# Designs tried in a protein design chat: VH-VL binders against o27280. Part 40

Target 1, 266 residues: o27280
Amino acid sequence: MDSMNVPEVLEIKRIVEESESVKTFIFSWDFRREVRPGQFVMVWDFRDEKPMSVSLIDPVRSEIGISIRRVGEFTDRVHGLSEGDLLGIRGPYGRGFELMGRDILLVGGGIGMAPLAALADEATARGMRVDALVAARTADELLFLDRLEAAGVNISTCTDDGSCGFKGFAHERLLTLEENHDMAAVCGPEPMMFQVMRILDERDVPAQLSLERYMKCAVGICGQCCLDDTGFRVCAEGPVFWSQELSRVREFGRYRRDPAGRRVPW

## First folded at step 18 (VH-VL)

Design id4
Fold by OpenDDE, fold request of step 24:
Structure id4 (fold): chain C 266 residues (1-266), chain A 118 residues (1-118), chain B 108 residues (1-108)
Amino acid sequence: as target 1 above (266 residues)
Amino acid sequence: EVQLLEPGGGLVQPGGSLRLSCEASGFTFSKYWMSWVRQAPGKGLEWVSYISTGGRSTFYADSVRGRFTISRDSSKNTLFLQMSSLRAEDTAVYYCAKWYIGRAFDIWGQGTLVTVSS
Amino acid sequence: SYVLTQPPSVSVAPGQTARITCGGNKIGSESVHWYQQKPGQAPVLVVYYDSYRPSGLPERFSGSNSGNTATLTISRVEAGDEADYYCQVYDESSDHYVFGGGTKLTVL
């Protein structure tokens, strides 16, 4: 492996509890290594390695943040860590979001808000108008609301159970919003992204979507994250795709491949 | 057939005005950002302006800001460039270009020559 | 504003490999696109997103981007490849599209 692909052992500087199931781990970062919203890093706990989106980019404090949802053995171990503990970080990898225009709509679901939060910071800093539709199953799972508000983002919330904001799914809430934007960025459950993309396309709003797949190498070699038909590698051609690219991906919103290569439904 | 047609070029005196048009066919015009790019005789490519899909946002090169206005009519599949206060240095072939993924341009018109001369 | 630097000219014999460079500060973190322009014709996209080819373009055309230099590579150069080549990025700091100065490729 190239030296660039060797994990750097970093100390957890701070831990922010975003929700019951999500923590943001903050690390010191040398910004000579460029990082863009939408890119991911490989997080190594010295036993296993997983791709995680960068959720905070702070050049002033020389820090980055990685938000991790507790969903399995690896993330259970990571969530058990404390400030001062060590993790291996390599990257960043993949294509990040590209900003264009004067206003942007962010549509995020659950942990999908992680890369969008970073994008919101950048867009706002550039003087763009940022509207965010933040979706979750319940109110207590809505992420980064205070942070987004502090950044000057106009927030609309929706929850499956109606405990906060619009009762329903993100695409349903989007249908009730009449205003269009110069572009949109979307990240969350793939079925959500699929529906949102369709609506945005009908409205002639260019959109970027961040896709999640099982990743192993993160450098486009192993092929574990390949998408059917197109041969797109999520780690190399993504994880951020333009809607025009995803329109060619038959499996998008329908199924994914598990680590064994089997088709599994969403 | 996907194409961009650019009528409207011609000879104009310094200080004069000219309106270029670009008619799109073969693709859904309303779904794409559009740009103008120009090329002075014997020189390289220079971006002039781009406009969002809905026409709500417009951007200009510093060299033309305040003098040029980009607009579009989705009902006519047409992009426009209103040029005013024209200068000799504005002499160029003007291309309309369609946005492509990654902020590239995949479709170009054949260009129309604008000559600013006394 | 952001500046892209290309060599004014590159010469190559038929069948050989041509490499055209595009320099820019931290250009490796940008998406670079390349255009071919033959005399009297409009530009044609030949490489986008650093290394991808539009449909219909031969595999002889490839691209790479790292550090401060993007490179367009044309293998097995043919007489028909003689043209001007331009690199292009989008500068988010100024909201400007930026083109390189262009490189004239001569096939000897």
Scores: ipSAE 0.934, ipTM 0.960, lowest interface PAE 0.5, mean pLDDT 96
Fold by ESMFold2, fold request of step 24:
Structure id4 (fold): chain C 266 residues (1-266), chain A 118 residues (1-118), chain B 108 residues (1-108)
Amino acid sequence: as target 1 above (266 residues)
Amino acid sequence: EVQLLEPGGGLVQPGGSLRLSCEASGFTFSKYWMSWVRQAPGKGLEWVSYISTGGRSTFYADSVRGRFTISRDSSKNTLFLQMSSLRAEDTAVYYCAKWYIGRAFDIWGQGTLVTVSS
Amino acid sequence: SYVLTQPPSVSVAPGQTARITCGGNKIGSESVHWYQQKPGQAPVLVVYYDSYRPSGLPERFSGSNSGNTATLTISRVEAGDEADYYCQVYDESSDHYVFGGGTKLTVL
């Protein structure tokens, strides 16, 4: 087979401004290339390439949506684009969320709600009951609330500053929720995911976590996708992991890695 | 040592009932989905039923729905299958199996034979 | 309902490579698991998530999954590998586990 892997160049069909800092870029998509919630794509702006979560999977309209938070030079450039502009897209990559059971709890922090919004659509389409705990630093950063509500998701909110819903962290809100669930899916800041994972484990709720690590994926370059101690690769063995896979990982919840592979505290 | 033990089994008449049990040891039973899988003599594996960790949700193969009931008791580390309205085609070795990541089964019992015959 | 198709038998000489297939519509989009079952014994998981081995399984066991076919590969086959082999997925549309019909591996 051909060992070269190049992005497909696609036109931005529509841009949805989800918040001051988050935009969803909509593309036409041929669903012979299947996409599952929790998988990611590599977005190429003809200068640099970064992994981004898929937030909308719409086979009926033949569309996918990719939600991007403005956090640095690459995402600043992408946020400056308009409908009709071009981006390169490779993928999808990685293992997505797996569904089973009759109900699911979603716990999302910030942009981590993006893959969970796609999962909520899939879960509700299968007839599952979906509860979502949507967390952010402040009310203006709570994502996808109207979309989740329209899908029939039962929403709880929390904000660090208390501007909407429970004042505090997602894991603190979760402790006040006494419901059992058949499973859970978690995506957000890694320290939040670690605390949420511990609570779900104590409640015997099987959980899948999507790691939003900064990463680069090209042919033969996967070292930045690895977790310490296990050699797990986010682009090949994740980004979605069952909590049982993550319990031994020393790095999870303590530090992250920069593009050079150096440990950086949270 | 991680283990699943299915005591019992036996011969029952068509239309009869039998309750199977599966006792777990060496792992935290309450954290895992559990299944029953059966195998008719000389035939392949057929999934029968599974139950969620808290016992809240149960699922059944079409061939047994309405006749079999899966349940669990975490205080006894035990999985159960209540079989009713038994038919000759229910004759099989019944295995209990523990959920594994990816929705696989990593630990199986040794199985118990149920024979439905006059 | 989702169906997995396996050949009923495969025969190989000792030391050769056995390949056991599991066919399914778009099975490459599923996570496929493989079990070995020797006569009178319970199944044993030998491959999960298409290609990973449980702890303690020899590296001779490997798997792949693409398109409409998943494959269990057993390198340097030994007499002790003679068994029935089953593939398995979880079908989200039915909420059912699904097994293939099984393949008897004979070591000549």
Scores: ipSAE 0.825, ipTM 0.920, lowest interface PAE 0.9, mean pLDDT 88
Fold by OpenDDE, last read:
Structure id4 (fold): chain C 266 residues (1-266), chain A 118 residues (1-118), chain B 108 residues (1-108)
Amino acid sequence: as target 1 above (266 residues)
Amino acid sequence: EVQLLEPGGGLVQPGGSLRLSCEASGFTFSKYWMSWVRQAPGKGLEWVSYISTGGRSTFYADSVRGRFTISRDSSKNTLFLQMSSLRAEDTAVYYCAKWYIGRAFDIWGQGTLVTVSS
Amino acid sequence: SYVLTQPPSVSVAPGQTARITCGGNKIGSESVHWYQQKPGQAPVLVVYYDSYRPSGLPERFSGSNSGNTATLTISRVEAGDEADYYCQVYDESSDHYVFGGGTKLTVL
């Protein structure tokens, strides 16, 4: 097995509380192992393992950040950790975002902003104009706003309850924005991504979207993250897909498969 | 049928100008970045320029920057390359190429020969 | 700018396996695409995203990419595979598409 597939036990260097439910865990990283926004790592707490997007890539400080939302038993345990505690990390895996053009629109929902935050850093460093539509249920759930602002990102917010920015969903806010971009990157709840993709397609804006699926091996072997019809493996062919690829995926925006392989609605 | 058609290049003197066209059919032209790639006689492929879907952003190889202008007309499904201040070294077959996922090129025109000679 | 290095030529007997390399600094972190060009014809995409085949391409075409080398592998080579092959990446640092110098594959 490739050395990349062996978890490296890393010390949590720092924990950033992004929101009530989201923490970013910072690790020292050897950047001889390259990582790109949109790629994910497998996080091992010595009991279970879960895929997590990289939300921070800092070659200067030799650090990466992994933002984790508290949503279940695994993440509950992880959120209970402190600086100095250990986690196993293997990767990175998957296809990251690809940048082209001079400007990019980022559309993120909830924890979906994690990989987009990393992308924003890279894009801004490259000299691209970055606009970000950050969506959440409530103002308190909006992620990375200060970080994005500090990076020079033009931020537009929307919340379901109207507590911050536009009241409504990301795709609704997007409809009110007239400016077109060279490309877009999207990550968040799949129903959101589905709607956003449709709008972007109508506007002839090339888009990349990051999918989330139940994942086990992360190396394209087990097939647990396989998308119906196409055979795309989220861990291998994704998690970042071009909209043209996702247009071929029947289940996209409609359903996913649970750990048992059963179809479940979003 | 998906295709890119390049009506033709031609012979031009050094310092002259020439405008290439590429007509797209069989796909939604407006949804794709487009590129020009050239190949000098007996040489390899050299990227020349690409343009965003909306035409808002254009990029050029250093060798042609300031002399060539890429543009597009979505209403005509046509990609253009305006070449000026042509040099002998610009002599090549010019291909129009369609963007594909991963920043590849999946569709190419047949190519049109541009000869710059006195 | 980013540079891709290919051997000028590779020779292989029919039925054997041809391997064409494309060298680049940390190319393994890039998406590499391969094109086949026969004399007097336009290039044809044969491998994209390092190892994926466009529709219609035979399975004997494959690709890999790791470290500083991407490789196009053509198994069970046929006379019809004789062509020039080019690797290609997009350099985000310069906003340039970059092609390798091309490799002439000769089928003996």
Scores: ipSAE 0.934, ipTM 0.960, lowest interface PAE 0.5, mean pLDDT 96

Design id4
Fold by OpenDDE, fold request of step 24:
Structure id4 (fold): chain C 266 residues (1-266), chain A 118 residues (1-118), chain B 108 residues (1-108)
Amino acid sequence: as target 1 above (266 residues)
Amino acid sequence: EVQLLEPGGGLVQPGGSLRLSCEASGFTFSKYWMSWVRQAPGKGLEWVSYISTGGRSTFYADSVRGRFTISRDSSKNTLFLQMSSLRAEDTAVYYCAKWYIGRAFDIWGQGTLVTVSS
Amino acid sequence: SYVLTQPPSVSVAPGQTARITCGGNKIGSESVHWYQQKPGQAPVLVVYYDSYRPSGLPERFSGSNSGNTATLTISRVEAGDEADYYCQVYDESSDHYVFGGGTKLTVL
């Protein structure tokens, strides 16, 4: 437990350019430390620390991948790193996705596809049928398509501008799909997840959704990632929640708390 | 009130067949995976089978695979367990159980006794 | 097959704390649930997701899970807590629900 909470300084083994704004950083990993899709790690660049989802879990190569989108100062610094450079990583933390059934629908938006890509690998390895609805604003922002295809995932794409696949949002594309699944996993912009959850509920498809909130400690102590009313800590009770749990969370899909604790809209 | 009711238990001869039913009320049955769990007299709990919400996927314990069939009828809020080729070791109280978050079971039926004896 | 190991019995005096263990390979990475079963009754969920209580359960019931051992803790044990307790996980590798052998808690 103590070892888990101490950042391990790891060398960047490889960097994969996923898109203009997303890079996957690959590290050697000792798999005596279990990691599951949907869990996150705290990435430390020796100045700041941020939670990041694990996007690659490869026991064969003994490595993990962390996909990071360039969105601010921290990620700008990280994106400036090269192979051979060092980062601190502690974790993994949180609840990962749970697999049941024979088929699963993955619905991801933008960087939300990161944990879902890892889940896809696990599900396919188990012999599950995996369908993935991959959403992005534009075609060049669609993530992990080649990787998913290579894994045998049945991919459906949608883009806001129609540059690839269905023109529209993920929930709109979902409405056009008639086939149901044993379960679904969802990760992306919260408004998207909210709409997708609604549709899946109407279809009686059990769903898990990964939330994003401001995290500080990652160990359920500081309370910065607490959800209103329920007191759920995203780092401890999540980030993966069952839809039944999120149905109790009024703020879901509506607002979040910023680092100062203020309510901010999505 | 949320409850599961299991009629249909009874005495059956070895090699015989029996169909158990579990009627759900107080919750939206169609939204949950359902399971059968059994307990031999004086023994512990043993999972038997579970079925997906739509009934498309079914799973069985090795001890009953090929002999038992789980099914459901959402229009009747009913879970079924068709048992065939029954053996003495199948003697048990059979519980139906409702899926809960984390893959737990939050609601259980009262159980129905199935006795396989000549 | 994944196996959960519980002690057959645990005895505790009223007012004391009972600890029931559930052993499993890397069980700390699994979601462990606990059920209470009184004689002649159906099981009742008392702890889920390692350490969470269903609504209506007293705070005396708690759980933890780390390494190879999950533990159900019942503080301030009462006579009414005498029952069989079962731990449970879902084995994704085999798509099987797995129960422990059960532990009989006797209140002395």
Scores: ipSAE 0.934, ipTM 0.960, lowest interface PAE 0.5, mean pLDDT 96
Fold by OpenDDE, fold request of step 19:
Parts: structure tokens; sequence; C-alpha cells
Structure id4 (fold): chain C 266 residues (1-266), chain A 118 residues (1-118), chain B 108 residues (1-108)
């Protein structure tokens, strides 16, 4: 077994409360193990294991951050942890975002901003112009705004209820933005990503999108995260896909498979 | 049929200029980054330049920066490389190449020979 | 600048397995692509994303990438596989596409 497949027991160094439902857990990290924005790790609380995106990559402080949204039993337990507590982390896994060009548009929804925040840091460090469309249901759920602003990101906000920024969905806000970028990175609810991808394609903007699927092994063996027809494994061929790849994926934006393999709508 | 055609090339004196063109067909040209890659006689592949889909951003190898200009015309499905201040070391077969997922190149032209000689 | 190192030549007998290496600092964290170039022809993509084959390429072509070495493997080598092979990455630090020096595969 690859050493990366053995969870390392790490101490929670710091916890940042991003919102009512999202916390960022910060760990010391040995950067001999490379990690890129868009990759994920498997988080083990010694009872269960779940894939989580890396939201912070700080080589200066030798830290990584994992942002976790409270959505179920596992995340409830994790959210109950304190600084100094332990978690098992294995990875990173999957394909991360690839940067190209001089400017990039980030479109994120909810917890989907987690990997994009890390990407923003990398892009800005490279001297790229970064525009970010940050979407959430309400103002209180908008993530990483201060962090993005501090990094020099040009932020546009969008909320379903209009409590902050544009009232409406991310794809609707995107339609009001006329400027085209060299490329885009997208992460959030799949219906959002589907609509955003459509618009970007019409505008001839190359796009990368990060997908979420049920994952078991994270190493491309069990097939639990396979996409219909294509056979793409989200943990191996993804989670970051180019729009050209996703154009071949029938289920994208339409449905997913649950742990039992049943088709369920988004 | 997907293809790239480079009809340009030829003999030019040192210090001279030459404009290469690459015509794309069989795919939506405007949706892809495009590159020029050259190969000196008996040598390996050397990336020269690439351009974004909209043509807003251009990048160059250090060896050609300031002398070469990459551009594109989506209405004509054509990629261009304007070469100036040509040097003997610029002698090569020049390929246009289409971007593919992962930043690979899946489609290549057959190449056009540029010879810089006095 | 990022540098990719390939052996200048590899020789194999027909039916044997050829392995062409591409060395680079932490190349395992990069997406490596491979191209085949036969004499007088344009390069052809044979492996992308370290280990994936474009449509139409035979299963004899495979790739791997870890640590500081990417490897193109050609099993059951045929005379028609004789060509130059190039590895390629994109260096985000310099915004350059980078090719290896190429490896000449000779089928004995």
Amino acid sequence: as target 1 above (266 residues)
Amino acid sequence: EVQLLEPGGGLVQPGGSLRLSCEASGFTFSKYWMSWVRQAPGKGLEWVSYISTGGRSTFYADSVRGRFTISRDSSKNTLFLQMSSLRAEDTAVYYCAKWYIGRAFDIWGQGTLVTVSS
Amino acid sequence: SYVLTQPPSVSVAPGQTARITCGGNKIGSESVHWYQQKPGQAPVLVVYYDSYRPSGLPERFSGSNSGNTATLTISRVEAGDEADYYCQVYDESSDHYVFGGGTKLTVL
C-alpha cells in the first residue's frame, strides 16, 4: 500500500468558524507531501471516513486547512471536536485544478468555495488576476470573503435571498458579467455548476469543475464514485474535470448515485 | 476530419520577418487554447508560444519573447505566428497544436519549415 | 525553468517491453503527457494525464508517474513503434510548456 493510503493521525491545530455550518480545521502539514487546490483528503474520526476538499494550503506556516460543512452524523462529530483533538488524514487524492492564462474566474457555491479559496491563493501568488463569484443562499453562508479580499481577489457576491450582492443564482449573476476570462474554475451544487458550465461554454471560456460523489476507497478501485456511461471515477479522473470531459457525462447536473447505487435527483 | 494546416514557411535572411498561419478544421477552433511548437533539424520539440481562446493572453518561450507574436482569428479558424528579427537558431519545423484536456496537445499540424540563412 | 530528462535512446527486440523514463523534480505531482514522433511526421499524443490513452491508441501503450519519474511503457513492441518519444508538462511557475529531450526507440 502506498504510504499516502495510511491515515496520519494529526492534531487539530486551529479551528476557524467560517459560518454557522462551516468550520475550517487547520493541521500541521509536511509539504514533502505535495497538495494542490482541488485535491481532497480522506478524513477519519476513528469511526467513519469522508472525503473533504483542502481549502487552505500554507507552505509558509506549514499548514493545511480542511473546511467541513455540518451535514450529517460524521460532520456533527467532527464539528464537536476542539483544538488539540485528533483526526486521521490520508491523501491527498484526485486531480486538482490546473492553472493557465493570466486571469481566472472562480465560481463557487456554498462549501464549494473551499477548494476555490485554495486555488485563489495559488493563482494570486502567481500574479494572476482572480475574479470570484461567491454564491450562497444567504449572506451568512457566504464563505471566505475576507480571506479572498485580503488576497487581492475581485469579489462578486450572489445570494438567493438578495441579502448580499446580486439576488439570484450564480449562473444568473454570471449572465450579467460580460467580461470573458482565460479560464474558469467552478465548484458548488451540481445544478449550479451545470448552468455555469453551459454559459461558459457558450462564451468559449475553458472551465474546470469539481464534482462531488459518494466515495469509498478514494483510490479508484471500488468504483463507487463511477459516473454513468463514461466510467469516470471521480476520485481518480476527478474530482476536477474539464468541461470537455463533463460534456460526455450524461448524469452531470441531472442525478447522482447514492451509496446503494440508486439514482437520486439533486 | 479534424486537422491543422500550416501553409506558410520558407527561406528568410537573418533579421528578416515571416508570418506563419495555421488553419483549423473539424473542431470548434474558438474553444481551445492554441500553441506553436518548433523542432530544429535533428533536435527535440520546443514550445514556442500559446494563446488563450479569446486571444487576450499570450505567452512565449524566453528564446522568442519580444520577437514573435502569436495571434488568432476565430472568424477564419486561423492561428498566426508573426516572426521578426529572425536568427539562424530559429530554423525549425513549426507545428501548430491544439490544446487537449490536462494541457496536452491532441491535434498537430504537419508542420512548416522555416529556414533562416544568409 | 523546469527540466525534463529523458534517456537519449532505448532499444528493444520485437515482442518485448520498452520503458521510456522522464525525470523531473516532483514530476509525480505534475500531469505528464507523451508523444510519439515518427521520422518526417508530426508528433502524436499517445498518453495523457500520466496513464490515459487517447481514443484509437492500442492498449500496448501505458504510462505511470510517481516521485521524480514518469514512465511510458510499450508492451509487445512492434517495428512500427520505432520512433522518438517525448514527455511533456506545463510549468505553472514560468507559464511554459516543457518537453523532454526525447528518446529514440529502436526496435532491433
Scores: ipSAE 0.934, ipTM 0.959, lowest interface PAE 0.5, mean pLDDT 96
Fold by OpenDDE, fold request of step 19:
Structure id4 (fold): chain C 266 residues (1-266), chain A 118 residues (1-118), chain B 108 residues (1-108)
Amino acid sequence: as target 1 above (266 residues)
Amino acid sequence: EVQLLEPGGGLVQPGGSLRLSCEASGFTFSKYWMSWVRQAPGKGLEWVSYISTGGRSTFYADSVRGRFTISRDSSKNTLFLQMSSLRAEDTAVYYCAKWYIGRAFDIWGQGTLVTVSS
Amino acid sequence: SYVLTQPPSVSVAPGQTARITCGGNKIGSESVHWYQQKPGQAPVLVVYYDSYRPSGLPERFSGSNSGNTATLTISRVEAGDEADYYCQVYDESSDHYVFGGGTKLTVL
């Protein structure tokens, strides 16, 4: 097996437009290199490199999908690419989600649904009952609904403007749901995850949460993704953390480090 | 002090029944999956069963499925293992174990000996 | 059924480094944990998530994975390290916890 730390130049096989701001790029993948939901890859456009979660894992077709939200210069360039164009991909890195029990609640916000969609596929394939709370600002930003439905996922939607499903935030919708699950997986804006984790803890539901933080090396060396007090590196000890781990992280839900290392609020 | 106490072991005849208990203290019992692990004399560790926090989901090793029942009572901070149709090969020290991150076990009881013999 | 394979025994002199291996086809995709068990005692978690130590464990204990093999390394071995060591994973395909056969570490 080749080194996972050397970017492999891959051709974009297909592009799926998930929403106005989100595209899924599909690549051929050699599954001798295993990848798990919740892990991330480093995507290189030959100018810059960014960590991206894997949103599709298809061993049958020998493909992976990477969903990318258009949010800045790098992603703008990537969104300008076409099928047949090339990207460098190295990885996968980090800890993925771990499945236990018979039922799982997925709580996702925006692009946070990307790794959860992959997890949903795995969980349903295992015969687990999967409930998903999918949150977005507006209806047109809700991601992967058709895919989740096709997989047999029970979906509840939540939108800030009430254009689809529950009007409000994910944690507010969660409060209205009385059923408990064996475990939960959460990914989205950190303030959302913070509130959701609190509720799940009160309900004695074990939870895993995937953090989105600035990463540079992805191999636990540079320290740019270190969490204060604990010394956890998101790229090495994460990006998926158990709620028990995050309960020790004071900065969680409160602030993050920018690329310059400065503390910035959410 | 964080600990698990396992009373209830003893001698039982083949085909008999026995109920083990594991009382937790020093941590919030209701927040963790719990397991039973056994060890036959002079042998290695063998997982027996685990249960979700709410007790809604239970899993068993093939060797005990249909004969053993895991349960829990959060009000008593107690884990149970109801054993029926006991066999000689069920003779072992039975440990209760607390779930830890990564699906490890960080807290173990001291174990209780179950001997199945005529 | 998924099987984890350990050597039955490993012997080391005091002050030397002991390495205990655990082989399994899913190692690398599933996290490996290690337990120490001294005679007449319950198992104690010594390494979790492949390479992390619980609070209170000395730095002499470390874990690593390569390919289909996990390794528990005990540096500067002491007489008190003599024990049985077990590797453990969770098999998601069967919803079973799986332990290795155990390795008896003898300090000469």
Scores: ipSAE 0.932, ipTM 0.958, lowest interface PAE 0.5, mean pLDDT 96

